# VH-VL binders against NAD kinase (nadK): the designs that were tried, part 46

Target 1, 268 residues: NAD kinase (nadK), of Syntrophomonas wolfei subsp. wolfei (q0aze0)
Amino acid sequence: MKIILVNNRFKENTEKKAQEIAGQLSALNVEVIIDNGLDEPYAGTVDFIMVLGGDGTMLRAARRYGQRAIPVLGVNMGTVGFLSNIEINELAEYLPLILREEYSLEARMMLEVAVFQQQSLLTRVFCLNELLLRSNSPRMLSFALEISGQKLEPYRGDGLIVSTTTGSTAYSLSAGGPIADPQLDAFIVTPVASHIINKRPLVVSPEREISLHLLEEREAIIGIDGQIKMDFGAENRVLIKRAPHPLLMVNLKAKPFFTSIDRSLQRQ

## First folded at step 16 (VH-VL)

Design NN6 (from II13 with heavy chain S105T)
Fold by ESMFold2, fold request of step 17:
Order: structure tokens, then C-alpha cells, then sequence
Structure NN6 (fold): chain C 268 residues (1-268), chain A 122 residues (1-122), chain B 112 residues (1-112)
């Protein structure tokens, strides 16, 4: 059996704990790969992924491994966020269930983001929370949104968020978007500081394709999960689709989403 | 409280197809693989294949040589098994069963449908 | 394919006496984490199969403690410490290590 442990290389206590857990797993004849973000994602076959840390570490794990159909367990090492399932002090209790594969899964929709220059693909990335298009200067953007070939009236403002339902509690929420049930598949399109007062957030079928491009020359940025940044200009276009595979999140302990919203938001 | 309810018995002619349904209730349909197992009269159990609903992917016993198609409809919590090019040797009771895991390996079948008799005769 | 071989194929037992069924696989069902992917089912007359033992030795919910499973790797045993009339039926082992999943031939248990 082979497990990836994902941790944050910039937090000493997380790295030390990952080594301790790797030792415990090795004593059970589990082969362990530690992913602290320095190396390329492990390409070999694995049975399970443990994410040690908060929602940010889970976002990185989702981007690296989410398209590979591997169960992913969030293990909290501090303040509980939205994406952890168990606490670190509970891991020993749940480890037998993990090895016996006695857990359920929930699917979390991911975005597939393709950025083009003219008609040439520059990059393709996957994300769990959102894509952000924003201005990289004090000046507003003027940009076009198309949904499955349907052109909306132009946007003008600081930018736009295209979020999953999982991302509805992240940047989209701060920009005025709704909290969505993460069991739903949908895009949430949330304007950021729109100059056009009747531009409201949209909830869009996951079967749609979303396209964005600038209508005038401006310095802009594409942000991915708040962790990756790409320059974006008038020569670029981005296409956003539902990713081919959802993130497979492990449920070992019931975490009622709606009754826990206030605690999770206070600890973000 | 998990329950698997299958469609009723079928009588089919050789060369035709049959599609058996398996409706799950009382649990989370998406999280667990649904397997199909058949039993010819007086014979043992034979695994035909299974579906992983969370991925929409099916795995098959190659013995059926592409004659079997297994699908799932999450909106109705129903799995389907279609067997084509029927022969008299395909006369059997067809069971659906739920595995304890999301994938088609490692699973023990803790819930079974009531079985569907398919009779293939001229 | 992993071949599963059960012995005996039929068994006639006086009520209150023990019964033992052997299951052998053509390759090891043991993973390095110490788990055997071997499961046992009972099919009572006119009924669907029901799970008895999973992962070689663990008793399914609602199964009486007179049923036990043992063995590892390629050789597994199902034991009934005191056979009762309700135990009549056909017993199957199944490997779940790899596809295609395969069953033993079955062992028919009857009351003498």
C-alpha cells in the first residue's frame, strides 16, 4: 500500500509531524511519499492522499492530484477550515479504517482552466476553489464574458471570479457571491467591484463553457485558488470548464456543512 | 437501511438484449461501487462487472467479451446492466450488490438485490 | 484470473455438530498491510447471497458468533461451531484482490 503525505514546507511543525506519521505508517508496511511542494508531483500509483494542514495545503494537493481519482483526506493541524475531515489527534483512531478502506467519498467539482495567447494554448491548470481575473493597476478592466457561446453585456470593474461551489466560501463570498452547498455542481460567477450596477452573481450549469477576454489593453492577472498568478493581457483568452474528474474527498467523520459554517468562517 | 431493488423477471429470445435495473435506497449511491453477479440454474456465482458511480467508470469480466454494459444514473440512484446477443446459456438469476468501497476491487458485498430471473428461450 | 477452490463441495451435518469449509486461491490474497481480500457469503435456499465474513476473519453485522473465518494468503477456512437448521444453504468464498472478482464453486450444507 502507498500513501502520499502532503504538507507545507514552510511550517516546521507540519514537516516534523509528517515524518512522525510516515514512521507510524511504515511500521504498518505502508510505503509513504512526502510531498512538501519542492519536487514534482509523484507520478506513480498510490492508494490514498493525506493532507496535513489547512485549506491552503488541500488546494495545492487538489491541483497536483485531483485529476488522478485518488481519495484525499484533510487532516487539520490547527483551526478547522472547510476542507479538513479529522483532527491530527484523531488520526490513530481512524487509521485502521483508512487501511481497510472503510470510508465514504464525496465528489468536489474542480475547474479546468486553459489560457491562450491568440489561438495557441499557453497553459492548462486545475483548481478547486476559483479563477480570479483582476486588474493589475489602479485602472478598471473592460472584459467580455461568454457562456457556451452566449455573449453577455460587457463587464467593467476590478475583475471577475469563476468559482466552484466549494469555492463559494472563499474569495467569491467576499466579493458578494452566495454560499453554495458543496454537494452541488455549478459555476458561481461573481463580479468584483463592478461599475455596472446590474451585474449580479450568476449560478451556471457545470455543463457550460466559460470564456473571458479583455476588450481593451490593460494589465491584468489570472489568479488560481489564491496561490498561482499569471499575467493576462489583450492577446489572451481563458476558457473554463468543469474538470474531467472531481476531487475525491474522504469522509471518516461527519462534518455537517450548514451547522459548521460560522465556526469555519471565523477561523479562516 | 440500505436496500437494493431490482426490476422484474424477463423472458427473452436468443440474439436480443436485456437491461436489468437496480435501484438503491437508504444510503449514499455515489460513494460505493455497484456490482453485478449472475447465477445460472443449479450453478455458482459469477461476477460480471461493476460500476464506480462517483467516476462513471465500469470494470468488466472479459469473459462476456463486450456483451455487457453497466451504467449508473445518480439522479435516480439506479444502476443498470445490459447484456446483449443473448444465448440460452445466459438464462440465470442476475443480482446487483453494493461493495463497501468506492472502487471495484477490495470490496465485500454487504447488500444484495433480490435477483432478476432472465430466461432466454426460443 | 485468480482461481478459487472450495472443499468439500457438499457437506451433511448433524445439528449441533461443527462444520468446516476450506477455500484456496491460486495466488496470495494478502496485501503487505496485513489484510486478506477474501470474503465469505451464505446463500440460503431461495434467497440472495448474504455476507458472513469479510477480510478473511471479520464477522459481518448480525452474523452469529458461531461463524468464524481464519487463514491467510492462499488458504482460508470458514467454521461453524454448532450447525443449526437455519445454516442450510450454499457457502461461497470470493476474492476481491483484483478483477475479475471470482468465487469458489460453493459448498452446499445440508442437515442430516
Amino acid sequence: as target 1 above (268 residues)
Amino acid sequence: QVQLVQSGAEVKKPGSSVKVSCKASGGTFRSYAIHWVRQAPGQGLEWMGGIIPILGRADYNQRFKGRVTITADESTSTAYMELSSLRSEDTAVYYCARGHTWKTTHGYFDYWGQGTLVTVSS
Amino acid sequence: DIVMTQTPLSLSVTPGQPASISCRSSQSLLRDIGLNYLHWYLQKPGQSPQLLIYLGSDRASGVPDRFSGSGSGTDFTLKISRVEAEDVGVYYCMQALQTPLTFGQGTKLEIK
Scores: ipSAE 0.707, ipTM 0.871, lowest interface PAE 1.7, mean pLDDT 91
Fold by ESMFold2, last read:
Structure NN6 (fold): chain C 268 residues (1-268), chain A 122 residues (1-122), chain B 112 residues (1-112)
Amino acid sequence: as target 1 above (268 residues)
Amino acid sequence: QVQLVQSGAEVKKPGSSVKVSCKASGGTFRSYAIHWVRQAPGQGLEWMGGIIPILGRADYNQRFKGRVTITADESTSTAYMELSSLRSEDTAVYYCARGHTWKTTHGYFDYWGQGTLVTVSS
Amino acid sequence: DIVMTQTPLSLSVTPGQPASISCRSSQSLLRDIGLNYLHWYLQKPGQSPQLLIYLGSDRASGVPDRFSGSGSGTDFTLKISRVEAEDVGVYYCMQALQTPLTFGQGTKLEIK
């Protein structure tokens, strides 16, 4: 059996704890690969991924491994967020269930994001929460949104968020978007500081294709899960689709979404 | 409680097809593989294949792959098994069963449907 | 394909006496983490199969402790320490290590 431990290198206590857990797993004849974010994602076959940390560490794991159909367990090492399932001090209790594969899975929709310069693909990335298009200058953006070839009236403002339902409680919420049930598959399209008042957030079918490009020469940024940024200009466009595979989140301990909303938002 | 309820008995002619349904209730349909097992009269159990609903991927016993199709409809929590080009030796009781895991290997079958008798005769 | 062989194929037992059923696989069912992917089912007359023992030795919920599973790798045994009338039926072992999943031929248990 082979497990990836995903860790945050820049939190010293989490690195030490990851080594301790790796030792415990190795004593059970589990092969362990530690991913602290500095090396390329492990390319070999694995049975399970254990994310040690908060929601940010889970977002990185989702981008690296979410398209590989591998169960992913969030293990909280601090303040409870939306994406952890068990606490670090409970891990030993649940380890026999992990080895015996006695857990359920919850699917979370991901985005596939492709950025082009003209017709040339520059990069393709997957994300769990959202894509952000925003201005990188004092001037507002003027940009076009297309949904499955349907061109909406131009947007003008600071930018736009295209979010999953999982991402509905992240930046999209702060920008005025709704909280969505993460069991739904949908895009949530949320304007950021729009000067066109009748541009409300949209909830869009996951079968749609979303395209963005600038209508004027301006400096802009594409942000991915609040963790990756790319320059974006008038020569670029971005295409957003539902990713081929959802993130497969492990459920070992019941964590009902609706009764936890207030607690999770207050702690983040 | 988890329950698997199958469609009713079928009488079919050789060369035709049959599609058996298996509706799951009382649990999380998407998280667990659904398997199909048949039992011919006076014989033992034979695994036909299974589906991983969360991925929409089916695995088949090669003895049936050219003739069997296994699907799932998540909106109705129902799995289906279709067997084509029926022969008299396909007369059997067809069971669906839920594995304890999301994939088609390693699983023990903790819940079984009531079985569906398919009779193939001229 | 992994071939599963059960012995005996039929067993007649006086109530209160022990019974033992053997299951042998053509290749090892043991993973390095110490788990055997071998499961046992009972099919009572006119009923669907029901799980008895999983992972070689663990009893399913509601299964009396007179049922026990043992063995590892290629050789497995189901034991009933004191057979009761409700134990009548056909017992099957199944390997789940790899597809296609395969069953033993079955062992019919009857009361004398």
Scores: ipSAE 0.694, ipTM 0.867, lowest interface PAE 1.8, mean pLDDT 91
Fold by OpenDDE, last read:
Structure NN6 (fold): chain C 268 residues (1-268), chain A 122 residues (1-122), chain B 112 residues (1-112)
Amino acid sequence: as target 1 above (268 residues)
Amino acid sequence: QVQLVQSGAEVKKPGSSVKVSCKASGGTFRSYAIHWVRQAPGQGLEWMGGIIPILGRADYNQRFKGRVTITADESTSTAYMELSSLRSEDTAVYYCARGHTWKTTHGYFDYWGQGTLVTVSS
Amino acid sequence: DIVMTQTPLSLSVTPGQPASISCRSSQSLLRDIGLNYLHWYLQKPGQSPQLLIYLGSDRASGVPDRFSGSGSGTDFTLKISRVEAEDVGVYYCMQALQTPLTFGQGTKLEIK
């Protein structure tokens, strides 16, 4: 059995814990790969992924490995978030179940984001939460939104978020998007500081495609899950689709989503 | 309690196709593989294939040489097994079973359907 | 394909006496993490198969303690300490290490 431990190299406690857990797993004859984000993703076949940390680490893990149909377990290490299933102090208790593959899985839709320069593909990424298009200046953007060939009225504002239902509790929420049940598959298109006050977000079928491009010669930025950033200009286009494969999230412990939402909102 | 309920008995002619259904209740359909096992009269058990509903991916016993198609409908928690180009040798009781893992391997079959008799005769 | 071989193929037992069934695999079913992907089923007359033992030695829910599984690697044994009338049927071992999943020939247990 081979397991990847994903942690954050900038969080010393997660690095230490990853080493500790690796030792424990090795003692059980499990081959362990530690991924702290420094190197390229491990290319070999693996049976299981443990994410040590918070939601940010999970997002990175999802981008790196989510397309490979591998069970991914979020192990929380003292943070508040939505993507962890168990606490670090519970791992020992659930380890036998993991080894015997006695766990439930939840499929979470991911985005496929393709950025083009004219007709040439610049980059393609998969992500769990959202794509953000935003201005790189104090000026508003003017951009075109097209959904399955239907051209909407031009958007004017600071930017736009295209999010999964998983991402609905992330930046989309702060921008006024709806809270979505993560068991649903859908796009959430949330405007960021639109020139139209209270411009409503859109809930879009996962079967549709979303395209964005600028209508003016402005400098913009594409953001992925708040971690990847790239320049976006008038010669670029972005195409968003449902990823071919969902992220397989491990459910070892029941975690009521809506109860968690209430708790999280009360802490703000 | 988890239950697997299969469709009723079938009588088919050689060369035709049969599609058997298996409806699961009382559990999480997406979390477990569904397998199909057949048993010819007076014979042992033979694994035909299995499907991973959460991925929509099926694995097959190559002995059937592409005659078997396994599908799953998550909305109805139902798995299907279609066997084409039926032969007299395909006369058997066909069982669906739930694997205790999400994959088609490593798991044990903790729940079985009641079986579906398929008779192939000219 | 992994070949599963059961012995004996038939067994006649007096009630109250013990029974033993052997299952041999053509390759090891033991994983590096110490799990044996060998499972035992019982098919009673006119019924669907039912799980008896999983992972070589663990009893399924509701299975009497007179049933026990042992072995590792390529050699496995199912034992019944005291055979009862309700134990009549065909016993199958199955490997789940790799596809295709394969069964033993079955062992028919009858009462004398």
Scores: ipSAE 0.868, ipTM 0.935, lowest interface PAE 0.6, mean pLDDT 95

## First folded at step 17 (VH-VL)

Design OO15 (from LL3 with light chain T100I)
Fold by ESMFold2, look of step 18:
Formats: C-alpha cells, sequence, structure tokens
Structure OO15 (fold): chain C 268 residues (1-268), chain A 121 residues (1-121), chain B 113 residues (1-113)
C-alpha cells in the first residue's frame, strides 16, 4: 500500500507530525511519500492521500491529485475546518479502517480551468473552491461572461468569482454569494464589487461551460483557490467546466455541515 | 507508450480531396489536441491544424478554407481532409500529439511515421 | 503569426566539436506567469519523423543525450550540441507553441566536415 502525506512545510509542528506519521506507517509496511509542496506532484500510482492541515493544504492536495480518483482524507491539526474529517488525535483510532480500506467516499465537484492566448491553450488547472477574475490595477474591469454560449450583459467592477458549492464558504461568501450545500453540484457565479447594481450571484448547472474575457485593455489576474495567480489580459480567455473527476473525500467520522457552519466560518 | 498509426491514399490528381486517418494506441485520447503537419520534399515543416478530443479545431489560416479535421473518439482516431489539391500539396503528412506536462503544453511529443502524398500535374 | 527564423541554414562541424544553432521568434514566446518559453527543438533524421529534443526552451526530453542543451528566452534561443557525434547528422527545427498557428523555423542541416 502506498500513501501520500500532504503537509505544509512552513508550520513546524505539522512537518514534525508528518514525519512521525510516516515513520509509524512505514513500520506497518506502508510505503509513504511526503508532499510538502516543494517538489512536483508524485507521478506514481498511490492508494490513498492523507492531508495533514487545514483547508489550504487540502486545496493544494485537490489541485495536485484530485483528478486521479484517489481517496483523500482531511486530518485537522487545528480546531475546525470545512474540508477535514477527523482530528489528528483521532488518527490512531481510525488507522485500522484506513489500512483495511473500510471507509465511505463523498464526491466534491471540482472546476477544470483552461486559459488561452486567443485560441492557443496556455495551461489547464483544476481547483476545488474557485476561480477569481480580478483587476490588477486601480481601474475597474469591463468583461464578458458567457454561459454555454449565451452572452450576458457586460460586467463592470472589480471582478468575478466562479466557485463550486464547496467554495461557497470561501471568497464567494465574502463577495455576497450564498452558502451552498456541498453535496450539490453547481457553479456559483458571484460578482466582485459590481458597478452594475443588478448583477446578482447566479447558481448554474454543472453541465454548463463558463467563459470569461476582457472587453477592453486592462491588466487582470486569474486566481485559483487563492493560491495560484496568473496574468490575464485582453488577448486571453478562460473556459471553466466541471472537472472530469470529483475530489473523493474519505468519510470516517460524521461531520454535520449545517450545525457546524458558524464554528467553521469563525475559525477560518 | 502512446503510438500513432496513420494511413490514406498517397496518389492524387489535382482537384481531388486528400484524406488521411491517424489512430492512437497505448494511451489516453482524451485531454489532448491532435495535430496534422506536412513537409514538402526537401522543405521544412508546416503545421496544418489541430483538433481537441471533443471536436474543437484550430487551422492554419493559409489552409483554413480547404482543411477539415475531424475526430472519431470511440475509435481513438482523427482525420485530415484537404480539398482541391494541387501539385503544391505534395508532401509527407504527419499526425502528432500536442504534448502536455502538468497540464501545460510542451511541444509535439509523439509523431506518426508519415505518409507521402503526391499530387500529379 | 509568429515567424521563426533559424541561423545558419546549414553548418558543417568536425566530429567532437561544438555545433550551435540559433532560433529567433518575431514575438516573445514566454508565458510570464509560469516563466516558461513555449519553444521546442526537434531533430529529424532522413526518412523519419521529427523527434522532440528540448521543450520549454531548455528542458531536455527523456532519452536525449546530455550533449544536447537549449538556452535563451523571449525571442532568442540556442540549441547546442557540445560534442558532435556521427548520429547527430540531421536537420534541426525550432518550433513555437505559444500561439496559433504553430510555426517552425526553416530548419538547420548539420553535417560532419
Amino acid sequence: as target 1 above (268 residues)
Amino acid sequence: QVQLQQWGAGLLKPSETLSLTCAVYGGSFSGYYWSWIRQPPGKGLEWIGEIYHEGDTNYNPSLKSRVTISVETSKNQFSLKLSSVTAADTAVYYCAREGLKHWTPYGMDVWGRGTLVTVSS
Amino acid sequence: DIEMTQSPDSLAVSLGERATINCRSSQSVLYRSYNKNYLAWYQQNPGQPPKLLIYWASTRESGVPDRFSGSGSGTDFTLTISSLQAEDVAVYYCQQYYTIPRTFGQGTKVEIK
């Protein structure tokens, strides 16, 4: 059995804990790959991914490994989060179930984001929470949104967020979007400081294709899960679709979304 | 290991339609752009166009009015048609994959063996 | 269109000596966000399809001997064969994949002198 441990090397306690867990697993004849963010994603076949940390560490794991259809377990090393399932002090209790592969999976929709120079693909990126289009200057953006070829009235403002339901509690929420049940599959399209007052957040079928491009020359950026930043200009377009594979989140312990929502939001 | 096998008629008369097919073995068809490139005898390489596995195409503007690239995803195949050929279309035609590393383009990493197509006078 | 111009068109190099091929694009092929040049080098032996040697201007494809190296950024690029061997006699092409249409240099024929 081969497992990837994903951690954040910039948190001393987390890095030491990852080494301890790797040692324990190795003693049980489990091959362990540590992904602390320094190296390229491990390219070989693995059976399970364990994320040690908060939602940010899970976001990185989802981008790196989410399209491989590998079970991913969030292990919280703090008090609360939206994407963790068990606490670090509970790991020993659940480890036998992990090793026997006795757990259920919850699917979480991801975005497939393709960035183009005119019609030429520049890159493709997958994300769990959201794509942000925003101005990279003091000036507002004027941009076009198309949903499955249907052109909406132009947007003017600071930008736009296209999020998953999982991402509804992240930047989309701060920009005025709704909290969505993560068991739903949908896009949530949330304007950021729109100058056009009647531009409301939209909830859109996951079967749609969403495209964005600037209507005038401005410097903008695309942000992915608040962790990746790409320049975006008048010559660029971005296309957003539901990713081919959802993130397969391991469920070992019941985590009631609705009764924990205030606590989770306060601790993020 | 991904391999490309190509076939089609090699002798044409002016005004006929060139038709070539390329089949993809040993790897994923999905997620890639698939290209046609040609090389006249003793000359350099000219990109003809590409197709995404879902059917979206991009063509070289110099050939756009005469080129159709199509895909048959169920067979992992894509095809080139070039209409109204002349002697200037005599070339070796290659199919190729537009390669990706970490979902980012890095050039054409797999090529077919080539098919010489001769257009008589 | 981004035009790719190679120099020289042909060169003759003694066995074991250095061969240098230059490639210039009419526009930058640098994707600044990734700091990667969308430029590739290919080797084509007689009667065979092109073979990818170098991608992102300077990264060697797997199985390519260490004597091949690529350098440059933006618009000016170089392929170097540090010690020419007999099997390196071929035509070499640079190619950009930053824009549509994809474009190749005119080729550089490398011969043993």
Scores: ipSAE 0.716, ipTM 0.881, lowest interface PAE 1.6, mean pLDDT 91
Fold by OpenDDE, look of step 18:
Structure OO15 (fold): chain C 268 residues (1-268), chain A 121 residues (1-121), chain B 113 residues (1-113)
Amino acid sequence: as target 1 above (268 residues)
Amino acid sequence: QVQLQQWGAGLLKPSETLSLTCAVYGGSFSGYYWSWIRQPPGKGLEWIGEIYHEGDTNYNPSLKSRVTISVETSKNQFSLKLSSVTAADTAVYYCAREGLKHWTPYGMDVWGRGTLVTVSS
Amino acid sequence: DIEMTQSPDSLAVSLGERATINCRSSQSVLYRSYNKNYLAWYQQNPGQPPKLLIYWASTRESGVPDRFSGSGSGTDFTLTISSLQAEDVAVYYCQQYYTIPRTFGQGTKVEIK
């Protein structure tokens, strides 16, 4: 068995723990690769991914490895989030199950985001939570939203979020988007401070495609999962689709989503 | 390793339609743009167009009215048709893959061997 | 269209000497967000398809000898062969893949002096 440990090099506790866990796994004849984000994603084949940290680390792991159909386990290390399944102090208890592959998987839809310079592909990004189009100034943006060839009325506002159902409890929620069942595949399209007061979020079929482009000669930015930032101008276009492969999240411990979200919301 | 094999008629008369096919072996067809490039004898390279595995196409404006690129995903093949050929279309035609590094294009990293197409009356 | 212009059209260099090929694009091919130039260099031998040498202006493709290097940014690029070898006799092309249509330089023929 070969396992990738994903951690955050900027968090000392996760680095230390990754090394410790790597040692333990090695003692059990498990090959371990540590990915702290410093280097490019490991290109070799692996059987399991263990994410040590919080939601942010999981998002990074998803972007780096999510398209490889590898089980991904979130191990929380003292943070509050929705993407971890067990706590670090529980890892020893569940490690035998991991090694025996005695766990269930939950498929989470990811976004495929393609960024174009005119008609030329610049890059593709797969992400678990959302794409954000946002103004790079205090001024509102004017941009076009197209869904499966249907051109909506121009949007004016601070920006727009296209989120997965997983991402519905992230920035989309803060922007007034609905909470979605993560077992459901759908796009959540949430306006950010639209000039139209009653501009409502859209729940869109995963079979559809979403296109965005600016209607003015201004600079904006696109953000991916709150971690990647790219400039977005009049010459650029974004195409958003359902990623061809979902993230396979490992369920070792029951974690009821709706109970958890309800509790989380009560704390705010 | 990924290899491209291409085939088609190499001799045409003016006004006929050039037809070439490229097949992908040893790698994934999905996720890539596939291009056609030509090179007249003793001259430089001209990009004809490209097609994504899902069927999206981009053509060189200079050839757009005469060019059709199609894909057959089930066979890992894509094809080029160039209508109304003239002597000016005499060239070696290459199929190529636009390679990706971390899903970012980085150049045409795999090429077919080329097919000489001669247009003569 | 982005026009690509190479200089010189032909270059004769002694074995072991440096060969320098320039390529200019009519507009920038730099994607600022990634800080990558969408510029590639190809080597073509007679009767063979082009071979990718350099991508993103300065990164060598796998298997390419260290004597090949690419530099430049924005609109001006250079391919350098630090020590010309006999097998380096070929035509070299620069190419932008930043916009549609893809465009190539006219080529530079490198010969042994």
Scores: ipSAE 0.917, ipTM 0.968, lowest interface PAE 0.4, mean pLDDT 95

Design OO3 (from LL3 with light chain T100V)
Fold by OpenDDE, look of step 17:
Structure OO3 (fold): chain C 268 residues (1-268), chain A 121 residues (1-121), chain B 113 residues (1-113)
Amino acid sequence: as target 1 above (268 residues)
Amino acid sequence: QVQLQQWGAGLLKPSETLSLTCAVYGGSFSGYYWSWIRQPPGKGLEWIGEIYHEGDTNYNPSLKSRVTISVETSKNQFSLKLSSVTAADTAVYYCAREGLKHWTPYGMDVWGRGTLVTVSS
Amino acid sequence: DIEMTQSPDSLAVSLGERATINCRSSQSVLYRSYNKNYLAWYQQNPGQPPKLLIYWASTRESGVPDRFSGSGSGTDFTLTISSLQAEDVAVYYCQQYYTVPRTFGQGTKVEIK
């Protein structure tokens, strides 16, 4: 068995714990690779990914490895979030199950975000939570939103969020988006400070495609999961689709999503 | 290792339609843009167009009115049609993959061997 | 369209000497967000397809000898062969993949002096 341990290099405790766990796994004849984000994602075949830390670390791991259909376990290290399944102090208890592959998987839809220069692809990013289009100035943006070829009325506001249901409890929530069941696949399109008072979030089928482009010669930014920032101008277009592969999140412990929402949100 | 194999008629009369096919082996067809490039004898390279595995196409404006690129995903193949050919279309035609590094294009990293197409009356 | 212009059209260099090829784009091919220039260099031998040598202006493709190097940013780029070898005799092309249509330089023929 080969396992990647994903930790946060900016969190010393996660690094130390990763080394410790690596040693333990090695003693059990498990091959371990530690990914603290400094290097490129490991390109070789692996059987399991263990994420040590909070939601941010999980989001990074999802972007780095989510396309590879590898089970990903979130191990919380004292943070509050929605993406961890077990606590670090529970790892020893569940380690035998992990090694025997006695766990269930929960598929979480990811976004496929393609950024274009005119008609030329600049890059693609797969992300678990959301894409944010936001003004790079105190002025409102004017941009076009298209859903499955249907052009909506021009949007004017600070920005727009396109989120997965997983991401519904992230920035989309702060912007007034609905909380969505993580077991549901859907896009949530949440306006950010629209000049139209009655502009409401949209719940969109994952089978549809979402396109955004600016309607004026201004600079904006694209944010991915609150961790990646890209410039976005009048000559750019972004296309959002459902990622071809979901993130396979390991479920060792049943987590009551709806009963824990209030507690989780209050702690953030 | 990804390899491209291409085939099609190499001799055409003026006004006929050039038709070439490129097949992808040893790698994923999905997720990539696939291009056609041509090179007249003794001259440089001209990009004809590209197609994404989902069927989205971009064409060189200089050839757009005559070019059609299509994809057959089930066969991992994509094809080029160039209508109303003239002597000016005589060239070696290459299929190529626009490679990705971390889902970012970085150049044409895999090429077919090329197909000489001669247009002669 | 972004026009690519190479210089010189042909270059004769002695074995073991440095060969320098320049490429200029009519507009910047720098993607600032990634700090990457969407520029590639290709080597083409007679009767063969082009071979990718350098991408993102300065990164060598796998298997490419270290005597090949790319430099530059924005609109001006250079391919350097530090010590020309016999097998380096070929035509070299720069190419931008920042916008559609993709465009190539006219090519530079490198020969042994």
Scores: ipSAE 0.913, ipTM 0.965, lowest interface PAE 0.5, mean pLDDT 94
Fold by ESMFold2, look of step 18:
Structure OO3 (fold): chain C 268 residues (1-268), chain A 121 residues (1-121), chain B 113 residues (1-113)
Amino acid sequence: as target 1 above (268 residues)
Amino acid sequence: QVQLQQWGAGLLKPSETLSLTCAVYGGSFSGYYWSWIRQPPGKGLEWIGEIYHEGDTNYNPSLKSRVTISVETSKNQFSLKLSSVTAADTAVYYCAREGLKHWTPYGMDVWGRGTLVTVSS
Amino acid sequence: DIEMTQSPDSLAVSLGERATINCRSSQSVLYRSYNKNYLAWYQQNPGQPPKLLIYWASTRESGVPDRFSGSGSGTDFTLTISSLQAEDVAVYYCQQYYTVPRTFGQGTKVEIK
């Protein structure tokens, strides 16, 4: 059995704890690959991914490994978030179930984001929460949004968020978008500081294709999960689709979403 | 290991339509752009066009009015049609994959063996 | 369209000596956000399809000997063969994949002097 252990080396205690857990797993004849964010993603096949840390570490793991259709477990090491399933002090209790593969999976939709220079692909990235298009200067953007080839009236403002339902409690919420049930598959399209009064947030089918491009030369960026940014100019376009594979989140311990909304939002 | 096998008629008369097929083995068809490139005898390489596995195309403007590239995803195949050929279209025709590393293009990493197409003068 | 120009058109180099091929693009092929040049080098032996040698201007493809190296950024690029071997006699092409149409340089024939 081979496991990737994902941590963030910049958080206190995660490096030491990751080494301890790796040692415990190795003693059980489990091969462990540590991904602390400094190196390229491990390229080989693995059976399970364990994420030590908060939502930010889970977002990185999702981008790196989410399209491999491998179970991913979030292990909380401090503050309550939306994406952890168990606490670090519970790991020993649940480890036998993990090793026997006795757990359920919750699928979470991801975005596939393709960035183009005109019609030429520059890169693809996958994200769990959202894409942000925003101005990179004091000037507002004028930009076009198309949904499955249908051109909406032009936007003018600071930008736009295209979010998953999982991302509905992240930047989309701060920009006025709705909280969505993460069991739904949908895009949530939320304007950022729109100067066009009739631009409301939209919830659209996950089968739609969403494209964005600037209507004037402006300095803009594309942000991915609040962790990656790419320059975006008048010759660029971005195409957003549902990713081929959802993130497969391991469920060892029930986490009721609706009864915990207010408490869970404290740190977002 | 990804391999490309290509076939089609190698001898044409002027005004006929060139038709070539490329099949993909040993790898994924989905997620890639697939290209056709030609090389006249003793000359350099000319990109003809590309197609995404879902059907979107980009063509060389110099050939756009005569070229059609299509996919048959269920068979892992893509094809080239070039209409109204002349002797100037005599070339070796290659199919190729636009490769990806870390979800980012890095050049044409897999090529077919090539098909010589001769258009009689 | 981005035009690719190679120099020289042909090059004769003694075995074990250095071969240098230049490639210039009419526009930048640098994707600044990734700091990567969308520029590849190919080797083509007679009767064979091209083979990818270098990608992102300076990264060797798997199985390519370390005597091959690429350098340059933006619009000016160089392929270097540090110690020419007999099997390196071929035609070499640069190619940009930053925009469509994809374009190749005209080729550089490398021969043993």
Scores: ipSAE 0.735, ipTM 0.892, lowest interface PAE 1.4, mean pLDDT 91

